# VH-VL binders against p38851r773to978: the designs that were tried, part 16

Target 1, 206 residues: p38851r773to978
Amino acid sequence: EAWCYFQDNFKVGSKTLFHVLFGDKSQVFPSSLFLCKKGSNLNNNSYWERIRRAKEDASCQFELCRKLQFQLNRTSNFIKDLLWLKDDNDNFKLVLQQRVTKIKQGYYFEVEEGPIIVKFPLCHPLLLRVRFIIAECITSQGESLKKCDLAILYDFNYVESIDKLNTKVEKLWLFERIHLNWALRYCKLEHSEINRKTREYLKKFN
Short names: E, the ipSAE of ESMFold2; O, the ipSAE of OpenDDE; V2, 0.75 times the mean of E and O plus 0.25 times the DockQ between their complexes.

## First folded at step 3 (VH-VL)

Design p10l (framework fv_pasotuxizumab; at its last look DockQ between E and O 0.16; V2 from the best seeds 0.00; counts 0 for: pae E 12.8 > 2, placed apart)
Fold by OpenDDE, look of step 3:
Structure p10l (fold): chain C 206 residues (1-206), chain A 121 residues (1-121), chain B 107 residues (1-107)
Amino acid sequence: as target 1 above (206 residues)
Amino acid sequence: QVQLVESGGGLVKPGESLRLSCAASGFTFSDYYMYWVRQAPGKGLEWVAIISSSGSYTYYSDIIKGRFTISRDNAKNSLYLQMNSLKAEDTAVYYCARSGDFYEGYGMDVWGQGTLVTVSS
Amino acid sequence: DIQMTQSPSSLSASVGDRVTITCKASQSISSWVAWYQQKPGQAPKSLIYDASSLESDVPSRFSGSASGTDFTLTISSVQSEDFATYYCQQYDSYPWTFGGGTKLEIK
């Protein structure tokens, strides 16, 4: 398993940032996804569902799941070399799940995204997952004392090569390693785009 | 003028159902989180439920969870509260309220005048 | 659940007096507190949000403050129209909870 981590600060409260990113009217997803064809009418992010009660936080009533539907962008070198799963209608679109897994006192949020499975020729599939953490500056240490209007966004990206049995592949050959590195690079690009769109939104609506 | 008007209240027996409505006017209804809050006669305020702007996000008080359903029709600028399996303890004035902005976690800046629900055998 | 312990339950004041109402949260909730005014037979009216922010149509004699888990509503100089019941509310975590209320009466 390979992973990369990113961190950014935003001059808003954690709740505000959460809604900017993951709210019903969020303009960040799915257009910020590097796999997403920008401007597609098939892109949709308005599907929250209740899954189950969160186990790790008594204050959280439910774990919520949002379904991001988006059309694939096949123009990039990374995407064009991929064999993508088609939907039931053989369209090049994906449904990506985002799950709110933890909410602490309204100042700490954890959101899991994925998985996305990408297939390169002659390589084992890559499974991509993302974990977002939104916290106030003090809640990053497990505390929420005062409103500071400074939210921290953590972005943990995980990439794993898997075999047909969904088992981790331990030894990768040369091309698999190259593709893994490409995946990590695009994780960075996606994070940058999320950041950019978030800041753009905040400028317009704050 | 921003306004909320509740309706649908009345006298019902325990176990029966009732549907409350809240008509919004004077603002872009679809941009705001909406709430139901109730107040038993001579008692304090009690939060009941919340619904997001699109209706995809809802939360309920534990006391009414499973019995009440909050919903909205943005095309009709209307908020609803379906109340099933009503109990005597549900007797209260029910208020609809608007969030101060389109985000959750903002105070309730606009309230309706309320509608009385009386549950009695 | 987060408890909001409001005090006093009632108080008497004269026009011109300074009055303070307090709510204590059972746990840390930062500044996610609102204050409401309710007169008999009327719906609540929003006064303060985010612990200390004044609603646009509320007189400046009203103010809110926060210190730790203690939240206060202050009326610097009570006017005749201020005699009512006041409620605090937390919207930090579900379920949202209100204080028990404070009835401000004429002395």
Scores: ipSAE 0.016, ipTM 0.565, lowest interface PAE 7.8, mean pLDDT 84
Fold by ESMFold2, look of step 3:
Structure p10l (fold): chain C 206 residues (1-206), chain A 121 residues (1-121), chain B 107 residues (1-107)
Amino acid sequence: as target 1 above (206 residues)
Amino acid sequence: QVQLVESGGGLVKPGESLRLSCAASGFTFSDYYMYWVRQAPGKGLEWVAIISSSGSYTYYSDIIKGRFTISRDNAKNSLYLQMNSLKAEDTAVYYCARSGDFYEGYGMDVWGQGTLVTVSS
Amino acid sequence: DIQMTQSPSSLSASVGDRVTITCKASQSISSWVAWYQQKPGQAPKSLIYDASSLESDVPSRFSGSASGTDFTLTISSVQSEDFATYYCQQYDSYPWTFGGGTKLEIK
């Protein structure tokens, strides 16, 4: 198994950062996903749909779900040189789900994304999941510091088959170990782009 | 260009029902959370209800729970408030308002001009 | 419910005066406060969201700030069109609640 963890600080409130990343008008993901062909007219988002009602929960917990659609960028030399990537979309497009799985009254957000399945030659399928965590920086008395953290966890896990995602392969083959380095490189590159685009949009607010 | 226009207000007696409408134009209505807010004559603002962009989520102020129903028709760009069992304390100008953002609303950035509901014997 | 205690309930000012209006929240609400202006016989108009961000077309003489649970709307130099009632509103938690209003009157 392989994972990457990143944490970045932003001088804005958590609701502002959530809006920049996950607002319906946000272009962060279409612009920054490593696998995304920038500028494709196949890149779009569905609207958020509220899934659960937490009326009895003082934290105002709810779950929102949307789909990201984007055209796969198949021209990257990194992908061509190292990887046979099975594209199981007829038009070279990938659809990811994003789920807001936790909200604590406007100071904490969790979003889960994925999965993406990557198949390297001579390897079990590699499953990618992403978790985003936004947390307000507050004092012990609940006073906002008008600063928040973004944590991103990329989690890679080999599975026995494409149809059995709840499995884990513990005894890795030689090529599977080598291709975990791809996972680490992917995580760093995508995090860098998400961070760069987020800061670019935040400059609009000074 | 963006407009919200309320209608359906009037004079009614206690215990009667009334249905308010809000017609939206100049924006993609189905993208926005919508609200009803009321203001009694000479008094402050009071939030009444919210409805999500799809209409799947609604929430109500405690003072009108069970008596009022918020609804929307995205094909007609219209928001509604069904008001049953009206009381004198429901006398107010009723405003519709939209969220300042698609997601559950960060503030109310556009307001209608309001429609007066008067409940008196 | 989160109470928004707004003060003063009214005040008088002349054109050119600096005016400050405050709201105090009964619990922590981060920066999720909006300010509205309402002129007699008109609907409210949004001025400020996120405690300090100005809406489009709002003059720069308006500003907002937050310190803990205390929120402030400031008009640096009042103009004749600014005489109105001002409301704060929290949108951190349902039910959303408004302050009691502050009527700004010409002296």
Scores: ipSAE 0.006, ipTM 0.466, lowest interface PAE 12.8, mean pLDDT 77
ESMFold2 (binder alone), look of step 3: mean pLDDT 90; pTM 0.925

Design p10q (framework fv_pasotuxizumab; at its last look DockQ between E and O 0.02; V2 from the best seeds 0.00; counts 0 for: summed loop charge -9 (limit -8), pae E 15.0 > 2, placed apart)
Fold by OpenDDE, look of step 3:
Structure p10q (fold): chain C 206 residues (1-206), chain A 119 residues (1-119), chain B 107 residues (1-107)
Amino acid sequence: as target 1 above (206 residues)
Amino acid sequence: QVQLVESGGGLVKPGESLRLSCAASGFTFSDYYMYWVRQAPGKGLEWVAIISSSGDYTYYSDIIKGRFTISRDNAKNSLYLQMNSLKAEDTAVYYCAREDFYEYGMDVWGQGTLVTVSS
Amino acid sequence: DIQMTQSPSSLSASVGDRVTITCKASQDISSWVAWYQQKPGQAPKSLIYDASSLESDVPSRFSGSASGTDFTLTISSVQSEDFATYYCQQYDSYPWTFGGGTKLEIK
């Protein structure tokens, strides 16, 4: 398993940032997805639904889930030539799941995204997962920690090679390692697009 | 010395409005989330509202939502609570409080100001 | 809303006694619980945060603990200045809610 994380600051409260990114009226997803074909009518954002209580976090009372539908952009050289996502629809339509897994109302949010299955020729598929964490920034002035209206967004990206039985592949051969690196690059690009779209939104509405 | 001082309380009739103020001193007011908490005579504590450090975020209890407005003027180191459409059940001592984000607790309280709503 | 059921509503003790106050949350709220002390005619004073963390200016005879949805404030040896009303509070979710209070009186 490989992972990478990204961090960004936004001059808004954490709850505001959460609404900008994941709110019902948010336009960040799926349009900000790097693999998303811009302007596609297949790009749809569903509403959050309560599905279950999170098992791994006692502080979470329930888990919210939504499905992002989007059309895959096959015009990019990166995607067209090197990368295939799991697609069962023959029209490059994909569905990406997001789940709110932790909430401290007004202060802290965790959202999990995925999995995304990426296929490469002659390689085991890669399973990509993203964890978003939104938290309030704490500033220190001397020995005192202070609250500020600055939200920190963390993107934790996890990439795992899996076999036909959905089991982790521990030993990767040369091409698989190359593709793993490409997947990590993809994660960076994805983050950049999300960040860009978010900032554009904030400029427009803030 | 860190201090919060409430003012503006008094006797009002149902349906009338009142504006409470909280003057902060001894700390960088603009860096802190602030709260209003009230306590009816002989009763327990009740959370009223929260406002973020810059004032861009506010949240209210359902009981006062739509009637009360929390605001702040960081330049004046002041917190406000505009209370409209007051009801008898709004009778209480109103406290302003500071939150330390690290501790998530209300670490500094004012002395409170009494609001009495009576016909 | 999350309810904090505080018990007992009143408690009599002597100086030197060990006393325990309990709050039960209606839901799982992790450790997002604070305890306050209020004396007559005064504003509440923060004692405990995050269920078990003691405020810097609070005597060590005060302690907090958590087990599931049960939260306890303990005074290991009550002093004369400890006779007051105590409140628990959850800050897991808005609206923040307080327990009903416990008045600690001199026996």
Scores: ipSAE 0.006, ipTM 0.540, lowest interface PAE 9.9, mean pLDDT 84
Fold by ESMFold2, look of step 3:
Structure p10q (fold): chain C 206 residues (1-206), chain A 119 residues (1-119), chain B 107 residues (1-107)
Amino acid sequence: as target 1 above (206 residues)
Amino acid sequence: QVQLVESGGGLVKPGESLRLSCAASGFTFSDYYMYWVRQAPGKGLEWVAIISSSGDYTYYSDIIKGRFTISRDNAKNSLYLQMNSLKAEDTAVYYCAREDFYEYGMDVWGQGTLVTVSS
Amino acid sequence: DIQMTQSPSSLSASVGDRVTITCKASQDISSWVAWYQQKPGQAPKSLIYDASSLESDVPSRFSGSASGTDFTLTISSVQSEDFATYYCQQYDSYPWTFGGGTKLEIK
């Protein structure tokens, strides 16, 4: 039963995101660029949309965003407070926002995913933020080395209430540590495969 | 409950056109890449065309040489293949197929519709 | 394009026999291989993904393995309902390509 925990499930359309990030209409499709969970289905908000940017940083040429909505498991009250962060007619939906920012033309792409709420049985819920940084390697003269680096950053915070969503993790419970280590290992393995696919793609198209 | 049902196949003369349809049900059609795959009588499977979930990206096999057009209508949960300038070599059973959400190959296939091109 | 060379093109077996079907990829494709079963007069059915993972409702007598660019589908004890044509497919790079098929005939 889901009475004691909630875990976000979402679909990621890696092929669409890959085309947007690299502007490529090639007949080459990677099998997966980003993490996808088998068996998950989502609503019609599965594609990326360009959003408006403020004037102040013209070096960022675009920001892509999509929203994924999940039905709240009504048997858990600890997630109820997160619904109050959403200005929406349906206050029982959990909304996860993913965004991609292109900062400094031609140097790197940043994909920020989160916040994602992870709840293991008998554990405190944890807020997870994941950032992928895909950087073009250049010389001090600005010449491309025709390779990229992928960095994956994780940030974990407790979810205790709406006012304590980003409480820094000071001490983990034993079961939280065990399950978090498994989750980190899983994410690292999947992100390593994404990194490999990204490098293969860049080799083909420069 | 998840279903793909092709229609529109039949007997046609060389040089003519034919439009295949694939009706999807039991899943959120707009979340999935869709394929047309064909199989000539007694032969193996050949991919024909691919369309992204939004329809913004389409890809075609060289075997059709720009004669076919894949399209989708996400409001009607329908996939289409417009087949122009048909040749005898195009005689095959045409399947629509759904790409696995996690990109692990094709996880759902239709029953196929037979296209026969006879001079 | 990645070529998938499937062998044999046909084979026959008795109920209870162990059957092995192979595909060879023309380049490294990691584990990005699927296997399909197509019974006579029917559409293909997904059998194995990720080289060795069984789809739901697929009997455990089916297994898949990978070694380098060689991929193997094994049926440990063929049943009467297993007569069909089997196809491998790579999904590492577009265009996704299929092997030529192996027709399994049960005596």
Scores: ipSAE 0.000, ipTM 0.401, lowest interface PAE 15.0, mean pLDDT 66
ESMFold2 (binder alone), look of step 3: mean pLDDT 90; pTM 0.886

Design p10w (framework fv_pasotuxizumab; at its last look DockQ between E and O 0.05; V2 from the best seeds 0.00; counts 0 for: pae E 15.0 > 2, placed apart)
Fold by OpenDDE, look of step 3:
Structure p10w (fold): chain C 206 residues (1-206), chain A 119 residues (1-119), chain B 107 residues (1-107)
Amino acid sequence: as target 1 above (206 residues)
Amino acid sequence: QVQLVESGGGLVKPGESLRLSCAASGFTFSDYYMYWVRQAPGKGLEWVAIISSSGSYTYYSDIIKGRFTISRDNAKNSLYLQMNSLKAEDTAVYYCARSDFWEYGMDVWGQGTLVTVSS
Amino acid sequence: DIQMTQSPSSLSASVGDRVTITCKASQSISSWVAWYQQKPGQAPKSLIYDASSLESDVPSRFSGSASGTDFTLTISSVQSEDFATYYCQQYDSYPWTFGGGTKLEIK
């Protein structure tokens, strides 16, 4: 498994940042996804629904789930010769799931995104997952901890090669390694786009 | 200052309709879930309906399902409750409330508007 | 539907007293419980969310706790302005339901 993470600071509260990114009127998703056709009217987010977790925890029986619909961009400058292929479904429309897995007192949020499956010719499929963490900076004023309007966004990207049995492939051959590297670069591009759009939105309303 | 102001309440007869409004100010209205909660005279609180930030999601209590419609106009920072086929038991003060997010409860309430259904 | 059984329905206290109000959920609802304060002729005011999180403008004498399906609002030292009716609410599942209320009166 390969992974990379990014972090950025935003001069807003964590709740605000969460709304900007993950609100049902968010303009950041799904348009920020690098696999999305830019400007497509098929790029739509959805409202959050409460769903039961597969493994119920006594402290958290439910999580929030949102489905992002987007049109696949087949003209990506990232991939030479359109090496990225979709799974057996309609290759032009994808649905990406986001799940809010943790919320703490409105100052901490965890959101899981994915999986995204990417296929390359003659290679095992890559499974991409993203974990977003929004954390509020806390300042100490005497004996009291207070929130400051500074939110930190973390995005952890996980890339895994999987076989037909959905099992991790441990040994990758040369082309698979190349594609893995491309996937990691993709993660960086996506992060940059999310960051850019988020900041644009904040500028608009500040 | 964050504020919610209800209006539209009044005296109506059973079977008639009434439309309540809630005007929001002091916050980004379109970022919040909105709710209607009512309270019959001398009674407790009763949840009525919810609407998501964009309005794409609505849910109603069984008591008012099919008769009431919750809606919103984000451009006007307004929440609405269309009440049809009103019954005497619908008599209550109706509050609009916002939620910071789905699972945060209702953190801001309006002053309420009284709806009286009587023959 | 999830029932929130609130107790007591009323209680008397003096300024400075410790007061505890309890709500019992009819089923497991994690920590999705809020507490509200309502004074006569006024709208409810949010006090606690997520069972134990205090709203920003609420005095620290208010606290919430959870144990299983039992939820508790505690006022460590009642002040004159605290005499009101209190409600618990679950927002684990729709329909959202409130407790029956607890009227806190001056002894």
Scores: ipSAE 0.110, ipTM 0.705, lowest interface PAE 2.7, mean pLDDT 86
Fold by ESMFold2, look of step 3:
Structure p10w (fold): chain C 206 residues (1-206), chain A 119 residues (1-119), chain B 107 residues (1-107)
Amino acid sequence: as target 1 above (206 residues)
Amino acid sequence: QVQLVESGGGLVKPGESLRLSCAASGFTFSDYYMYWVRQAPGKGLEWVAIISSSGSYTYYSDIIKGRFTISRDNAKNSLYLQMNSLKAEDTAVYYCARSDFWEYGMDVWGQGTLVTVSS
Amino acid sequence: DIQMTQSPSSLSASVGDRVTITCKASQSISSWVAWYQQKPGQAPKSLIYDASSLESDVPSRFSGSASGTDFTLTISSVQSEDFATYYCQQYDSYPWTFGGGTKLEIK
């Protein structure tokens, strides 16, 4: 199991940052994703659609979901030896789900991305999940400071099989360690692209 | 389906004021940045102002030099342009436009409302 | 201010001709360029954003490209409904600016 975490502060309210990152017209995704081939004609997003989810906790009354479609980038060291990718209908295209899992009165947003399952030669399947957390900076009296934090959490886990996503591999093979190390480094590149594009957009308006 | 309809244009004398309105329909107005753009008769397009989705952030072209104020009422799905101290060079068709992908250009335009300023 | 120098200012073409319109930015603006079409007596219509991405209802004969600070709009085979004025716009830096326009006329 490996993970990495990034946190950035922005001089805007959380609703504004949410729309910059996840609005229907935002181009931050899919082009900022490390798996995405930048500039491909296959890159596009569905609109957000409201769905209800059945869960143990009644607090999950609805979720907003969308699909990101993009061409797989096969030129990086991480994915050059990729054997297959779950739900790859023509082995060069990926459809990735994003879900808004929590909203608190425009002060707090959580978006989950994935899972993506990839397999490299001589490796167990690798599961990737991402979580985006936007939280407004407020005073002790609940007043907005017109600032917010973005946290991005990347979680990588090798799993025993594609059919057993909750059964994690306890001890890693050598090739698994090599691919995992590269995955962690490419998270830094993805974060950098997200941060750069977001700040470029925000400078135009603040 | 998605539509913007401007109103409030007309003939005024220099130094007078007008308020333009833009009614939005067919989309979630409060999620989008909005623009005003103008076009003098026989001339090209000139950007006037932008307002963020919440209304917290506004920016203006130097061509209006602090005389115009952009605002929005998200409960009424309406965008406004308050135009004060009008000059002859403000004569133009004024377009309301929706921001394409938040900070990108404009993907939906209204049909425009004519403002004529003459002495 | 970023100046968008659009050329030519006017262009004559026949149906079926290939047409290319160019905008040059006065400084680097990445891919933050849009293209608009305006027919006489009508509001502008968005054609292209992000320098090369077509809006969903735009015919595939339209395309956009970027090279350094030079941006182009190409119509591969002009149709009768394409005779209009075309504008480029940058949205990289405040204030947002448009090119001077290119009037595409029937020959």
Scores: ipSAE 0.005, ipTM 0.418, lowest interface PAE 15.0, mean pLDDT 80
ESMFold2 (binder alone), look of step 3: mean pLDDT 90; pTM 0.918

Design sA (framework fv_spartalizumab; at its last look DockQ between E and O 0.06; V2 from the best seeds 0.00; counts 0 for: pae E 16.9 > 2, placed apart)
Fold by ESMFold2, look of step 3:
Structure sA (fold): chain C 206 residues (1-206), chain A 119 residues (1-119), chain B 113 residues (1-113)
Amino acid sequence: as target 1 above (206 residues)
Amino acid sequence: EVQLVQSGAEVKKPGESLRISCKGSGYSFTDYWMHWVRQATGQGLEWMGNIYPGDSDTNFDEKFKNRVTITADKSTSTAYMELSSLRSEDTAVYYCARSDFYEYGMDVWGQGTTVTVSS
Amino acid sequence: EIVLTQSPATLSLSPGERATLSCKSSQSVLYSSNNKNYLTWYQQKPGQAPRLLIYWASTRESGVPSRFSGSGSGTDFTFTISSLEAEDAATYYCQQYYSYPYTFGQGTKVEIK
């Protein structure tokens, strides 16, 4: 199992950052994803929809879900020659789910994305999940500092097969380690795009 | 082609258990809800429950909660519905049907499994 | 539990006529945050599984002829077949997917004279 973690600080409240990243007018997704072909007319997000279980957990006031639809970027040698993606159709369209899984009093938001399954030749399938955490900076008295942190966790697991997602592979072959390093590099590029677009849109949103 | 293929017709006695399979093909099995709906002869449709195979989230009509078990096997792309303590009023055609994650409607249905419960 | 009441129970019409079916919900199925009605219409012919026609109360599923349409909001919904064809003889069900348990109306049987 491998992961990488990015944290950025923003001089706005957490509700504002959430809307900049995930709001209906936000353009951060899907174009920030490294798999996304920028400018494709197939790139489209569904609206957020209520999930029926949102009120059963005191840690989450909402549970909302949407799908990011986008055309796969097939121009990269990394993607074209070495990747296998579940449900790769003739238009090379990919759909990713995003779920708001935790909200606390408007000071904390948690959004999960995925999973997506990537298969390199001669390797077990690689499961990728992303989690976004937005947390407002507050004093010990609960007062807002008008600042928040964005944390992005990329979590990678090689699994035994695409049908056994909870079966982790603990011993890595040479090619699996090599391709994991390439995947981590591209997640760094994706983080950079998310951060750049977020800061650009933040000026217009606020 | 997206299709759902159900197991064959069954004849049961009161008190027995029923298990129906529904194999999905031509689509990503783990990305769609699978619903179970039944219909007695000459009657309307009755929703029994569903499962999201991607995370095994399951839901039931309370009328069936202690009698029904809904499971999915991701490796074979097959959903199962078990109904225990059968009664004569459980005589019906049982359908499986899929809907997308947002449940926009049940767009693909199985052929139906006729179940007769009689003594 | 949300009860859906359809009317009429049976509708007998000639080819080319307009069929209008009603579905009334005991509770609103409009989710205000996205302004969507969680209501679906199905067609079922004898011996066959149901066929999805309309979702979101008014959005036609792909491959469904344009003579089928849906309208309404909240608790009152209407399904219309603008010009009946012989193949439209079937029972039509509304279904809500706003809250569990999902429920169907009792059906409206459309017969062609």
Scores: ipSAE 0.005, ipTM 0.441, lowest interface PAE 16.9, mean pLDDT 80
Fold by OpenDDE, look of step 3:
Structure sA (fold): chain C 206 residues (1-206), chain A 119 residues (1-119), chain B 113 residues (1-113)
Amino acid sequence: as target 1 above (206 residues)
Amino acid sequence: EVQLVQSGAEVKKPGESLRISCKGSGYSFTDYWMHWVRQATGQGLEWMGNIYPGDSDTNFDEKFKNRVTITADKSTSTAYMELSSLRSEDTAVYYCARSDFYEYGMDVWGQGTTVTVSS
Amino acid sequence: EIVLTQSPATLSLSPGERATLSCKSSQSVLYSSNNKNYLTWYQQKPGQAPRLLIYWASTRESGVPSRFSGSGSGTDFTFTISSLEAEDAATYYCQQYYSYPYTFGQGTKVEIK
């Protein structure tokens, strides 16, 4: 499997970090998205809503979800050959879904992002997913009222090549491997930008 | 249809242990918290603890922490609550209830299990 | 733990009247990260399990009649039945899920004359 993870520490409580990253008024997303055209009026986020989980697990009736809308940055040469299948409208606007998958009140959060489907010519599409975990060091104690004022952000990025049946492709040919590496690089850049924006916000908050 | 079905009534003596089951159906069992709440006759509701079956994460009220065990079997979509060292004060109706996330409360409840502890 | 205090203990009203129930928390249950109040209201009829009516202090659960509403923020919350019906006779509980342990109010019994 092609994956990468990142870990960062922030000198704030987990609640605060969650607010900065995923709060309703957070400015981290979609502005931190690497492929996002900066300054676009199409870049918007939504509030967290309870929605029916229709696409992934029909047995799970509802989840907490928000949608990030953003316009693709067309200034990058590598975007020209990209076909994005995430948006129902065949335009340069994408909708990225974020879902809260677990909450432990006050000190632990899990958020899943994606998938983003990227197609390259003559290649199987790549499926990109991200899992964010915000935790405090004493989270395992099960005491929601305790704050360490040190939040750890884990960013797990998963990249998979999928076939027409949405099955993982095990053997990739040369160009597919190249594009896979590109996707991993993208994940790194994305993380860096998220980190930068988050820290910038925290400076302003203090 | 989403439902929680609990095991039948129990009659116990002081000092014994109690084990109640709660079977979930109609939803993804592993994606919802399962809570245990009890209610003594004519009294209010009392939260005991919960479990997230997906990873078996558990929380307890300190009042019960040393006597209560909450487990979940993913294969059968069944949660269990065990209460040891039973006392007369443990006489109550015990409910299981689910919550998908903390933000939405306990939206589905079991029918309750009546537990009587007497000498 | 967060203590929830409900008032009044008992409320006796006639059909069609407005019922106003109070729930006060010892600590704020407003979550700063999402500006949501982690407070629920439940209805319990004799011999039945509680029924979720309101979550996030003011959002009605699916299928809940519009006559039921919740309001408030921080530490002071109100549950309202705009026009009482006979079937509304029950005990109503507020509950916080802001922090462990989860706690309930002592309940308000609504009686219909």
Scores: ipSAE 0.014, ipTM 0.552, lowest interface PAE 8.5, mean pLDDT 84
ESMFold2 (binder alone), look of step 3: mean pLDDT 93; pTM 0.945

